# Ledger of designs, part 9: VHH binders against Death domain-containing protein 1 (DTHD1)

Target 1, 86 residues: Death domain-containing protein 1 (DTHD1), of Homo sapiens (Human) (q6zmt9r679to764)
Amino acid sequence: DNLLHWLAEELSEENAESLSSTLPLRRSTIQLIKLKNPDDLTEQIHEFLCFWKKSLPTFTDKLRLLARHLRKIGRSDLAEELKFKW
Short names: E, the ipSAE of ESMFold2; O, the ipSAE of OpenDDE; V2, 0.75 times the mean of E and O plus 0.25 times the DockQ between their complexes.

## First folded at step 4 (VHH; framework vhh_vobarilizumab_d1)

Design d4 (from v04d with D56E Y108E I113V; at its last look DockQ between E and O 0.07; V2 from the best seeds 0.00; counts 0 for: pae E 13.9 > 2, placed apart)
Fold by ESMFold2, look of step 4:
Structure d4 (fold): chain B 86 residues (1-86), chain A 124 residues (1-124)
Amino acid sequence: as target 1 above (86 residues)
Amino acid sequence: EVQLVESGGGLVQPGGSLRLSCAASGFTFSSYDMAWYRQAPGKGRELVAGIYSGGETSYADSVKGRFTISRDNAKNTLYLQMNSLRPEDTAVYYCARGPDYEWYTGSEEAFDVWGQGTLVTVSS
């Protein structure tokens, strides 16, 4: 929880949009999150990261997968920093 | 014709070792994440170890340092080396196929093909 909130604080709106297009989330889920928190970008990002995390199989290496997505959107700096927070 | 067939289970004394094998057929084995699950009597099924298509591994804390998952893509075979076995390791062990990692979309069911299981009994 605190790791995903930290990440939500570090992502820009452009980063979050890029990340949401690569994650296996339904568009309806993203729209519902935006309706719930229309003026709080950090909370929107935090919520969609939480939904993404819950949708993953239990054996999934969540750290490795999240780092891979961060590198794909151009935030390798955050991917490296995950190790210190995990 | 997708099949997973486990073997190598049996009765073993505490402290012993067993090697489980899972022969895979009917699909491109190297493209899939694979896992071992176990189900102890009267309990739910739990993840023991997983191995990604690229070879990275993960383990449940209860088996870390004692069990080793591996795969041989040329032989379409998944393995679980179990060392330092304890009575609490007694369970039916299942081989399971996960989704192709590069196209993962998330779902309520992570694994779509299961073997029939092989019984491991650790008793003195």
Scores: ipSAE 0.000, ipTM 0.126, lowest interface PAE 13.9, mean pLDDT 75
Fold by OpenDDE, look of step 4:
Structure d4 (fold): chain B 86 residues (1-86), chain A 124 residues (1-124)
Amino acid sequence: as target 1 above (86 residues)
Amino acid sequence: EVQLVESGGGLVQPGGSLRLSCAASGFTFSSYDMAWYRQAPGKGRELVAGIYSGGETSYADSVKGRFTISRDNAKNTLYLQMNSLRPEDTAVYYCARGPDYEWYTGSEEAFDVWGQGTLVTVSS
């Protein structure tokens, strides 16, 4: 997912930690993501976002939900740009 | 009752191969992420390999290219194929399940339901 990869590149480590604490995802999934890319934060975030997106029902407004989370962590700038790119 | 039972451990020479099995029972095996951990003498337990419920796999750098984790959902069994074994691979190997709870739920462990483990000894 190129869009989620872009977002992953724009998120700081602090942002990623904040985001991971709010997005519903199994702890096991997070651990396996880190295992695969222990030294690549961007890839960790990218995979995290991809798994999160995949875990949502098809009827879910994924864009709105993700934008909400981005605003919550203080990245309204990315939320707006995400909407533009979506 | 939820249970995991490891088997397949033993003594093997460097460069040899072993195949570990983990029999799961008491839960819907196919719905869970699964993993292999190991604990070497005098060291802490470390995550070695994991497999998502979807079948994707992750490996520690120390075992990449040598170990293969797989699952047979029809048999409720997790496997770890270990090739090109090294003395530093000597450890008790544990099978573990990824609990079905979300990241934000707090202090729960990423993996649980540990079996008794199976000993792998790599020595000439």
Scores: ipSAE 0.787, ipTM 0.909, lowest interface PAE 0.6, mean pLDDT 92
ESMFold2 (binder alone), look of step 4: mean pLDDT 83; pTM 0.842

Design d5 (from v04d with D56Y W103S Y108S; at its last look DockQ between E and O 0.06; V2 from the best seeds 0.00; counts 0 for: pae E 12.5 > 2, placed apart)
Fold by ESMFold2, look of step 4:
Structure d5 (fold): chain B 86 residues (1-86), chain A 124 residues (1-124)
Amino acid sequence: as target 1 above (86 residues)
Amino acid sequence: EVQLVESGGGLVQPGGSLRLSCAASGFTFSSYDMAWYRQAPGKGRELVAGIYSGGYTSYADSVKGRFTISRDNAKNTLYLQMNSLRPEDTAVYYCARGPDYESYTGSSEAFDIWGQGTLVTVSS
């Protein structure tokens, strides 16, 4: 999961807030992640992305979905970098 | 009305080939991931092949190298080319539509539309 940690380090607080509102993850999971790591934004984002990835069926193109969400929040630069790193 | 209609099943000898088709109607076919499943008598339904938007494919180990999933978005049709058929491939084959990603909520089993199935029998 080094790719997801890299992404967590590259996201700003506002990027993370936008991304958390667009990814299909239960709100109770989001609240638990924030309680677990209240002062470590990078770790919050990393765990959020890990939960999202694990929640999807095995046939799902997770790279395509993540790239779409990154473009939606205005980070098309990160969406392009994903195709080199996946 | 959203519908999936499978066709192309039949009786074939071992080593033979069949091409299954799944005609889709009532939705924007190109926007959805699609899959083929099969169910042999007395057994559970199993994933055979999947094709995602963007063309990525996956296959069950038992069919790799023999089956090819494809789609023709202009004709709203999903295909399964089945070569080198074996008696253990005997089953009812179903096509299934994956989730609508605009409404996706993270469900691990989000297939909401299934066809009626087409029977494939491989025997002498």
Scores: ipSAE 0.000, ipTM 0.150, lowest interface PAE 12.5, mean pLDDT 75
Fold by OpenDDE, look of step 4:
Structure d5 (fold): chain B 86 residues (1-86), chain A 124 residues (1-124)
Amino acid sequence: as target 1 above (86 residues)
Amino acid sequence: EVQLVESGGGLVQPGGSLRLSCAASGFTFSSYDMAWYRQAPGKGRELVAGIYSGGYTSYADSVKGRFTISRDNAKNTLYLQMNSLRPEDTAVYYCARGPDYESYTGSSEAFDIWGQGTLVTVSS
């Protein structure tokens, strides 16, 4: 997912931690993602976002949800950019 | 009752192979992330390999290319194929299940259900 990969590149480590605490993913999944890419934050975040997206029910407004979470962590700039790129 | 039971451990020479099994019961196995941990003498428990409920896998750098984690959901069984074993692979190996999504105050580990472990000894 190119869009989610872009977002992953724009997020700081702090942002990633904040998102991981708000998005509904199992801690085990997050740990496995980190294990897979221990030194690549971008790939960790990318996979995290991809898993999150795939975990949502069909027909869910994923863009709106993701934008909401981005705003909650203080990245309204990325929320707006995401909507533009979506 | 939720239960995990490891088997397949034993003594093997360097360069040898072993296949560990973990029999799961008491829960919907296919819905959970599963993992193998190991604890070497005098060391802490470490994550070795994990497999998502969807089947994607992850490995510690120390075992990449040598170990393969897999699952058979029909048999409720987790596997760890260990090839090219090294003395530093000597440890008790544990299978583990990921925590319930609602278990925010559970174990500090991302995985919280454990078997009793199976000993793997790699020695000439």
Scores: ipSAE 0.421, ipTM 0.762, lowest interface PAE 1.2, mean pLDDT 91
ESMFold2 (binder alone), look of step 4: mean pLDDT 81; pTM 0.807

Design d6 (from v04d with Y101T Y108D; at its last look DockQ between E and O 0.82; V2 from the best seeds 0.00; counts 0 for: pae E 7.4 > 2)
Fold by ESMFold2, look of step 4:
Structure d6 (fold): chain B 86 residues (1-86), chain A 124 residues (1-124)
Amino acid sequence: as target 1 above (86 residues)
Amino acid sequence: EVQLVESGGGLVQPGGSLRLSCAASGFTFSSYDMAWYRQAPGKGRELVAGIYSGGDTSYADSVKGRFTISRDNAKNTLYLQMNSLRPEDTAVYYCARGPDTEWYTGSDEAFDIWGQGTLVTVSS
């Protein structure tokens, strides 16, 4: 998903940690993603987002949920761009 | 009572192979991420390989291509196949279970339940 990869490129490590704290992701999943991509923060964040997306039922409004999480971590700018690009 | 019991450690020569097993009980094994860690004498614990509850795997660079993590959910067993063993692989190997929470917090342990360990010694 190119859209999630774009978002991964826009987020910092601090934003990634904050976002991962509000998403229903296991700590172990996050650690294993970091093991797989130890020197590529963008790919780490991209995999975080992909795992989160897969953990939700297919009927879920994933755009709205992701936008809410982005606003919670202080990136309302990305939340608005996400709605435009979706 | 949650229990993880490692077995299969031993003495092998460099270039040899060994298969570790971890028998799990007291929880729904298939629902958890699992991992192998190792601790060499005088060193901290190191994450070696992990397997997600969904079956995907991840490896430390030092063991890629030589070690294979797998799980058998029907037998509640985690495995580590270790090939092309080197003296630097000498360590106590620990089976570990991920937490049952789905939330990440910065203070949570990535893996919160551990076995007693099994010793692997690679020497001539």
Scores: ipSAE 0.013, ipTM 0.487, lowest interface PAE 7.4, mean pLDDT 79
Fold by OpenDDE, look of step 4:
Structure d6 (fold): chain B 86 residues (1-86), chain A 124 residues (1-124)
Amino acid sequence: as target 1 above (86 residues)
Amino acid sequence: EVQLVESGGGLVQPGGSLRLSCAASGFTFSSYDMAWYRQAPGKGRELVAGIYSGGDTSYADSVKGRFTISRDNAKNTLYLQMNSLRPEDTAVYYCARGPDTEWYTGSDEAFDIWGQGTLVTVSS
């Protein structure tokens, strides 16, 4: 997912921690993602975003939800740009 | 009662192979992420390999290309195929189950159900 990969590149480590704590992912999933990519924050973020998106029901407004989470962590800038790129 | 029971450990020479098994019971095995941890003498417990409920796998860099984690949901069994074993692989290996509905909070244990462990000794 190129869009989620772009987003992953724009998020700081702090943003990633904040975001991961608000997204409904198992902590086991997060740990396995980190295990796979221990030194690549961008890929870690990309993977958990992909997992999150995949876990949502088919007809969920994923863009709206993701934008909301981005705003909650103080990245309204990315929320707006995400909507533009989506 | 939820239970994990490891087996397959033993003494092996460097370069040898072992296959560990973990028999799971008391829960819907296929719905959970599973993992292998190990604890070497004098060291802390470390995550070695994990397998998602969906079947994807992750490995510590120290075991990539040598270890393979797999699962048989029909048999409620987790496996760890260990090839090209090294003395530094000597440890007690533990089977672990991930949480069901608990989300990531930053500092909690990733896996919360454990077996008793099986000893793997790699020595010439």
Scores: ipSAE 0.815, ipTM 0.928, lowest interface PAE 0.5, mean pLDDT 93
ESMFold2 (binder alone), look of step 4: mean pLDDT 80; pTM 0.804

Design d7 (from v04d with W103H Y108Q; at its last look DockQ between E and O 0.67; V2 from the best seeds 0.00; counts 0 for: pae E 9.1 > 2)
Fold by OpenDDE, look of step 4:
Structure d7 (fold): chain B 86 residues (1-86), chain A 124 residues (1-124)
Amino acid sequence: as target 1 above (86 residues)
Amino acid sequence: EVQLVESGGGLVQPGGSLRLSCAASGFTFSSYDMAWYRQAPGKGRELVAGIYSGGDTSYADSVKGRFTISRDNAKNTLYLQMNSLRPEDTAVYYCARGPDYEHYTGSQEAFDIWGQGTLVTVSS
């Protein structure tokens, strides 16, 4: 997912931690993601976002949800850009 | 009752191989992420390998290329194939299950069910 990869590149480590605490993913998933890419934050975030997106029901407004979470963590700039790119 | 039981540990020479098994019971095995941990003497427990319910795998850098985690859902069994074993691989190896997604509250540990462990000793 190129869009989620872009977002992953724009998120700081602090943002990623904040985001991971708000998105409903199991800690086991997060640990396995980090295990796979321990030194690549971008890839960790990318996989995290992809996993989250995949876990949502088919007809869920994924863009709306993701934008909301981005605003919640103080990245309204990325929320707006995401809407533009989606 | 939910249970994990490891087996297959033992003494092996450096460069040797072992295959660990973890027999799962009391839950729908195929629906859960599973993992292998290990605890070496005097060290903390560390995540070695994990496998998603979907089959994707992750490995610690220290075991990449040498260890393979796999699962047989029909047999409710998790495996860890260990090749090219090194003395630093000596540890008690534990099988672990991730939490139930339906009952996940965000406060549970990453893995909440553990086996009793099986000892692997790599020594010449």
Scores: ipSAE 0.740, ipTM 0.903, lowest interface PAE 0.6, mean pLDDT 93
Fold by ESMFold2, look of step 4:
Structure d7 (fold): chain B 86 residues (1-86), chain A 124 residues (1-124)
Amino acid sequence: as target 1 above (86 residues)
Amino acid sequence: EVQLVESGGGLVQPGGSLRLSCAASGFTFSSYDMAWYRQAPGKGRELVAGIYSGGDTSYADSVKGRFTISRDNAKNTLYLQMNSLRPEDTAVYYCARGPDYEHYTGSQEAFDIWGQGTLVTVSS
């Protein structure tokens, strides 16, 4: 998904770690993603977001939840840009 | 009782092949991510290959193209096919199971159940 890849490019390592700690992802999934792409932070974040998207029931609800989490970690700017890119 | 039992290790010449098996019991095998780790003498354990419960795979760069992880959910068995073996692959290989948690929660390890290990020696 282009939208998730754009978000992955915009997040810092600190932002991504904060976001991943609140998303419902298994620790084994996180470790295997890091094994696959150990030196590519953007691709790691993109895969985290893709796995998270697959773990939830609908895409529309997922975007709303993602915006909520982005606001919680201090990136309300990105939460608003998600709405614009729709 | 949850158990993981590795087999298939042994002595092999450089360039040779070996197939490891891990028999799993006491849990719903198909629901868990599984992995192979290895530990060379005097070194820490390192993650070699993993397979998600959904079947997608990941490999360490040092083994890509040479090792293949697979699972047979009907037989509760994890496999590691090792081709083009090198002396640096010499290690005790461990089968590991991921926990049944939805997200990272601090100090809990990514893989929490381990087998006893099977020794692979690659030497002339």
Scores: ipSAE 0.006, ipTM 0.377, lowest interface PAE 9.1, mean pLDDT 78
ESMFold2 (binder alone), look of step 4: mean pLDDT 81; pTM 0.817

## First folded at step 5 (VHH; framework vhh_vobarilizumab_d1)

Design a1 (from d6 with F27S T28I S31I Y32N; at its last look DockQ between E and O 0.81; V2 from the best seeds 0.00; counts 0 for: pae E 6.9 > 2, unsure alone 59.2 < 65)
Fold by OpenDDE, look of step 6:
Structure a1 (fold): chain B 86 residues (1-86), chain A 124 residues (1-124)
Amino acid sequence: as target 1 above (86 residues)
Amino acid sequence: EVQLVESGGGLVQPGGSLRLSCAASGSIFSINDMAWYRQAPGKGRELVAGIYSGGDTSYADSVKGRFTISRDNAKNTLYLQMNSLRPEDTAVYYCARGPDTEWYTGSDEAFDIWGQGTLVTVSS
């Protein structure tokens, strides 16, 4: 997912920690993502975003939800840009 | 009561192979992330391999290409195939199960159910 990969590149480590704590993901999943990519924060973020997206029902407004999470962690700038790129 | 029971450990020469098994009971298995940890003498417990509920796998760099984690949901069993074993692989191996919830709870424990472990000794 190129869009989610772009977003992953724009998020800081602090943002990633905040985002991972608010997304409905299992901590076990996060640990396994980190195991796979221990030195690549961008890929870690990309993977948990992909897992999150995949876990949502098909009828879900994924863009709206993701934008909400980004605003919640103080990245309203990314939320606006995401809407533009979507 | 949820239980995990490891088996298959033993003494093996360097370059040898072992296959560990972990039998899960007492709850649903198929929707849980599973993992193998190990603890070498005098060292801390380390995550070695994991398998998601969806079947994807992750490995520590130290075991990539040598170890394979797999699961049989019909048998409620987790496996660790260990090939090309080295003396530094000597450890007690533990299987662990992640929770079945799909929401981050803030807990520091990624995996909350553990087996008692099985000893693997690699020595000439």
Scores: ipSAE 0.837, ipTM 0.930, lowest interface PAE 0.5, mean pLDDT 92
Fold by ESMFold2, look of step 6:
Structure a1 (fold): chain B 86 residues (1-86), chain A 124 residues (1-124)
Amino acid sequence: as target 1 above (86 residues)
Amino acid sequence: EVQLVESGGGLVQPGGSLRLSCAASGSIFSINDMAWYRQAPGKGRELVAGIYSGGDTSYADSVKGRFTISRDNAKNTLYLQMNSLRPEDTAVYYCARGPDTEWYTGSDEAFDIWGQGTLVTVSS
């Protein structure tokens, strides 16, 4: 998903850590993603987001949930941009 | 209750191959991430290879191209094919299973069920 890759490019390492701790992802999945791409933070974040998206039922408003999480970590600017890109 | 039992370790010459197996003595669902760790003498455990619940794989740089992780969900068995073995690969190898759920559970542990380990010794 192009939208998730854009978001991965916009997040800092600290933002990514905050998101990974609040998203419903298994810690094992996070460690395996980091093993796969140990020096590519953008790709790590992209994979985190893709796994999170796949873990949700299809009826779920995934973009609204993502925007909510982005506001919680202090990135309301990105949460607002999701509305315009969706 | 669920137990992991590793096998296939042993003594092998540099350049040789071994295949490790990890059999579960209970049911493993396809939703579990699985991994192999190793611990060399005097060092901590390190993650060597993993397989996501969806089947994608991940490897430490030190073993890429030489080791292959695989899983047979029907047999509840995890494998590690180890080729081109080097003395640096000498370690006790452990099989590990991630938690059953795909959703956050409040647990900080990445892998919660571990085997007892199987020793791999690469001579010299």
Scores: ipSAE 0.015, ipTM 0.526, lowest interface PAE 6.9, mean pLDDT 76
Fold by ESMFold2-Fast, scan of step 5:
Structure a1 (fold): chain B 86 residues (1-86), chain A 124 residues (1-124)
Amino acid sequence: as target 1 above (86 residues)
Amino acid sequence: EVQLVESGGGLVQPGGSLRLSCAASGSIFSINDMAWYRQAPGKGRELVAGIYSGGDTSYADSVKGRFTISRDNAKNTLYLQMNSLRPEDTAVYYCARGPDTEWYTGSDEAFDIWGQGTLVTVSS
């Protein structure tokens, strides 16, 4: 959760929209997260990542999938950093 | 096929309370996010409260601390407890159901099934 919070702090406003579009989250879930955290972009991103992680099967390679999502939104630098922190 | 029917609206004095209900038919809604929206005369629709499929809740700043959303999955019913009502809470209140899929379906609508609404009037 520390790791996902760090990642949320590194992501920008532009990355938040791309990430929420890329992660397999319900549109209603995204809307409720934004309602809960209207002026806290870092917390919005952190909640997107937490909901995404909770949705995955237990034996999923979470690091691999997260790195792929980061590369898709143009944050290959953060995908590389994950190898060190995960 | 899924239908939502609101009830519990009415006239109430400022400072009063009302409890709205939303009965769902045609599906089991425990797996869906559910929400309450409102639309005041001459204004756009506002999302005021929501409950995630896991049971956690979210509120708009305008109602935080005064409104409580809850659901009874056994009764397929969503509730909105409204306390300390103000004239600016006067609106038609709608319950809404979120989609059961995480895939983008070509719509930006967060909630896709709506009730017909129930009128809440807060005045003396």
Scores: ipSAE 0.612, ipTM 0.848, lowest interface PAE 1.0, mean pLDDT 85
ESMFold2 (binder alone), look of step 6: mean pLDDT 76; pTM 0.772

Design a12 (from d6 with F29V Y32N)
Fold by ESMFold2-Fast, scan of step 5:
Structure a12 (fold): chain B 86 residues (1-86), chain A 124 residues (1-124)
Amino acid sequence: as target 1 above (86 residues)
Amino acid sequence: EVQLVESGGGLVQPGGSLRLSCAASGFTVSSNDMAWYRQAPGKGRELVAGIYSGGDTSYADSVKGRFTISRDNAKNTLYLQMNSLRPEDTAVYYCARGPDTEWYTGSDEAFDIWGQGTLVTVSS
């Protein structure tokens, strides 16, 4: 989850809003994560990514799906970088 | 028939304790994220505690260490144990259910089913 923490550090405030809207997570889960980490944007994003990852079946192509979400929020640069860090 | 009904509110002295209950019908509390909100007189609603469907919990800084959220699957009931109560905890307390969907569907509602509320007054 070192990689997901790196990704959370690279994502900005604008990206956090977009990511929380496009990642397939329950809105209630997002609100509880924000409640737990009210002033720590990096930790909020890290928890979003961790909850998303653990919700997927074991043999899902998580890299491909994550790269797709990054492109949707306008971070194709991170999607390309992710291919070489995964 | 999908309903949440709160109980357990009342008048208590500062430093006292109360346990709120939220009885669920028409769905299973362990399958959903559940939450407790409160609304003080003349104020907006505040999310104070939550329990994820997986069992982990989350608390607002204002109540952390004093309040404990839990559930009893056999009774299909959500609880809020409130200790070391302060006058500023005076509010109507509401329990709420998060949506059944595992995937974010674009809904603006974080919680879609609400109880009627139970009044907690902390006063000498």
Scores: ipSAE 0.589, ipTM 0.847, lowest interface PAE 1.0, mean pLDDT 85

Design a2 (from d6 with F27S)
Fold by ESMFold2-Fast, scan of step 5:
Structure a2 (fold): chain B 86 residues (1-86), chain A 124 residues (1-124)
Amino acid sequence: as target 1 above (86 residues)
Amino acid sequence: EVQLVESGGGLVQPGGSLRLSCAASGSTFSSYDMAWYRQAPGKGRELVAGIYSGGDTSYADSVKGRFTISRDNAKNTLYLQMNSLRPEDTAVYYCARGPDTEWYTGSDEAFDIWGQGTLVTVSS
C-alpha cells in the first residue's frame, strides 16, 4: 500500500529498530526481510509493516493499532497524520 | 521436540547442481519460517535463503538467481536447489527453523532449531 510506503519513508533508522521491537513479528521474519533488502532501510520498514498488517485478523482496527505502535516509538506526529491518510 | 535432518550434500564440480533436503518432525511444520545457512571453513555462519510460513522467499545477494528454496508441507520437508555452483559455495549447509512466537524468548537467535549439517564441496 502507498500509505505504508509513505510511512516507511518518514521513519528513521532509530525508528526502524524501535518498530521492529514493538511490532509482533517473529525474529525469523524480521531476519528474512533484512536478508531480502540488506541496504534498503525504507523497504525493510515497509515490509515489516506489510507483514504485520497481513498477520492481523480480518476484523482488527488496523489504523488504531498502527497509531498505537507509532506512539510507542515516539512518533505521535505520524500517528496523527496517518488518521487523515488511511 | 523438533528434529531436523539434512541430506543431499556431496562433491560436485564447478557449474554443477545439487538438491539439499531437510526432513522435519512435528505436526505444525507449515506454521514456521524455515532457512538454509552455510558455514565455510574458517568463516562465520551465513544466512543464504529463507522461506516464510506463507511461502514467500528471501535470498542473500550471493546466491540470488542460482539457489531456490522450497517447502513441501505435506511431507514436512524443506529443499534447497543449488544451480551453477561455484568453489566459494563450498560449506556445511544447515537447515534451521524459526521460533513459535513473535515475542522475545530469551534467545537473540533468529532461527533457534538446527540440523546437523550436510557438507557441500565444489571442486574440480
Scores: ipSAE 0.612, ipTM 0.852, lowest interface PAE 1.1, mean pLDDT 85

Design a5 (from d6 with S31E)
Fold by ESMFold2-Fast, scan of step 5:
Structure a5 (fold): chain B 86 residues (1-86), chain A 124 residues (1-124)
Amino acid sequence: as target 1 above (86 residues)
Amino acid sequence: EVQLVESGGGLVQPGGSLRLSCAASGFTFSEYDMAWYRQAPGKGRELVAGIYSGGDTSYADSVKGRFTISRDNAKNTLYLQMNSLRPEDTAVYYCARGPDTEWYTGSDEAFDIWGQGTLVTVSS
């Protein structure tokens, strides 16, 4: 969605590596996303987030979980900003 | 036990085609990301194509438009259709399986279960 694409644009290369290690995604899935988008960091991050979201149960509080992942990678600023964009 | 067995390699002229197959056993094939790697003489292993458990595909820039990865979950088989082959495609091609979970299970490799390989030689 638009929200996840906005978030991908705000995350740095260091954030991408941290995020890929904290999101519950298979290493193979991460590697195939990188293979598909080798020069497009924003698209890599966007696809990490989309795969993560699709893996969650229907009634999961996705905003709350996403905020927790952002805090784990040192982006508490983005976690707080999610309140205004959700 | 988990096994991957490749077949279909051989000698072809530049511009030719080959289709590789990988027979999988010992796991629920449909639930795993699968990939094709290759290793040319004197070089490291290169990931060239992959297919998610959901069916979408991914390719290295070096093979885009020429190679097509596909899977047949009913037959537990992975395929690589290789068209417009070039001398630089000469390598041993390996079938590989992704890990069981997102959790570390004793290997940091993105694809850590591999077959024995099949040789592809492209020369005149």
Scores: ipSAE 0.586, ipTM 0.848, lowest interface PAE 1.1, mean pLDDT 86

Design a7 (from d6 with S30D)
Fold by ESMFold2-Fast, scan of step 5:
Structure a7 (fold): chain B 86 residues (1-86), chain A 124 residues (1-124)
Amino acid sequence: as target 1 above (86 residues)
Amino acid sequence: EVQLVESGGGLVQPGGSLRLSCAASGFTFDSYDMAWYRQAPGKGRELVAGIYSGGDTSYADSVKGRFTISRDNAKNTLYLQMNSLRPEDTAVYYCARGPDTEWYTGSDEAFDIWGQGTLVTVSS
């Protein structure tokens, strides 16, 4: 969860919108997270990532999937940094 | 057929309380995020409270500490406990259901199924 918080701090508002469209999260879930954290972009992103992680099967390679999502939103730099923080 | 039926609205004095109920049918209630919206006369719809399928809750700043959303999955019912009511809380309150899937279905609506609404009037 420290790792996901670090990621949230590194992501911009543009990245947040891209993540919300590429992570497999219900629109209702995204809207409720935004409602809870209206002016806290870092916390919005952190909760997007936490909900996404919690939705995955136990034996999923979460690091690999997270890196793919980061590359999709144009943050390949962060995907590479995951290797050292994971 | 998916149905949401609200009840519990009425006239209340400032500082009073009301409890709204929403009876859901036609879907697996416990699998969906649920929400309460409101619409004041001449205004757009405002999301005021929501509850995730997992039970965690979310509130608009305007109602935090005063409203409590809850669900009873065994009864397929959503509730909104409204305390310390203010004149600005006067609105038609709608129960709403989130979408079936994470997949984009051509709609950007976060909640796309609503009931008919129940009127809440806060006045002296």
Scores: ipSAE 0.592, ipTM 0.855, lowest interface PAE 1.1, mean pLDDT 86

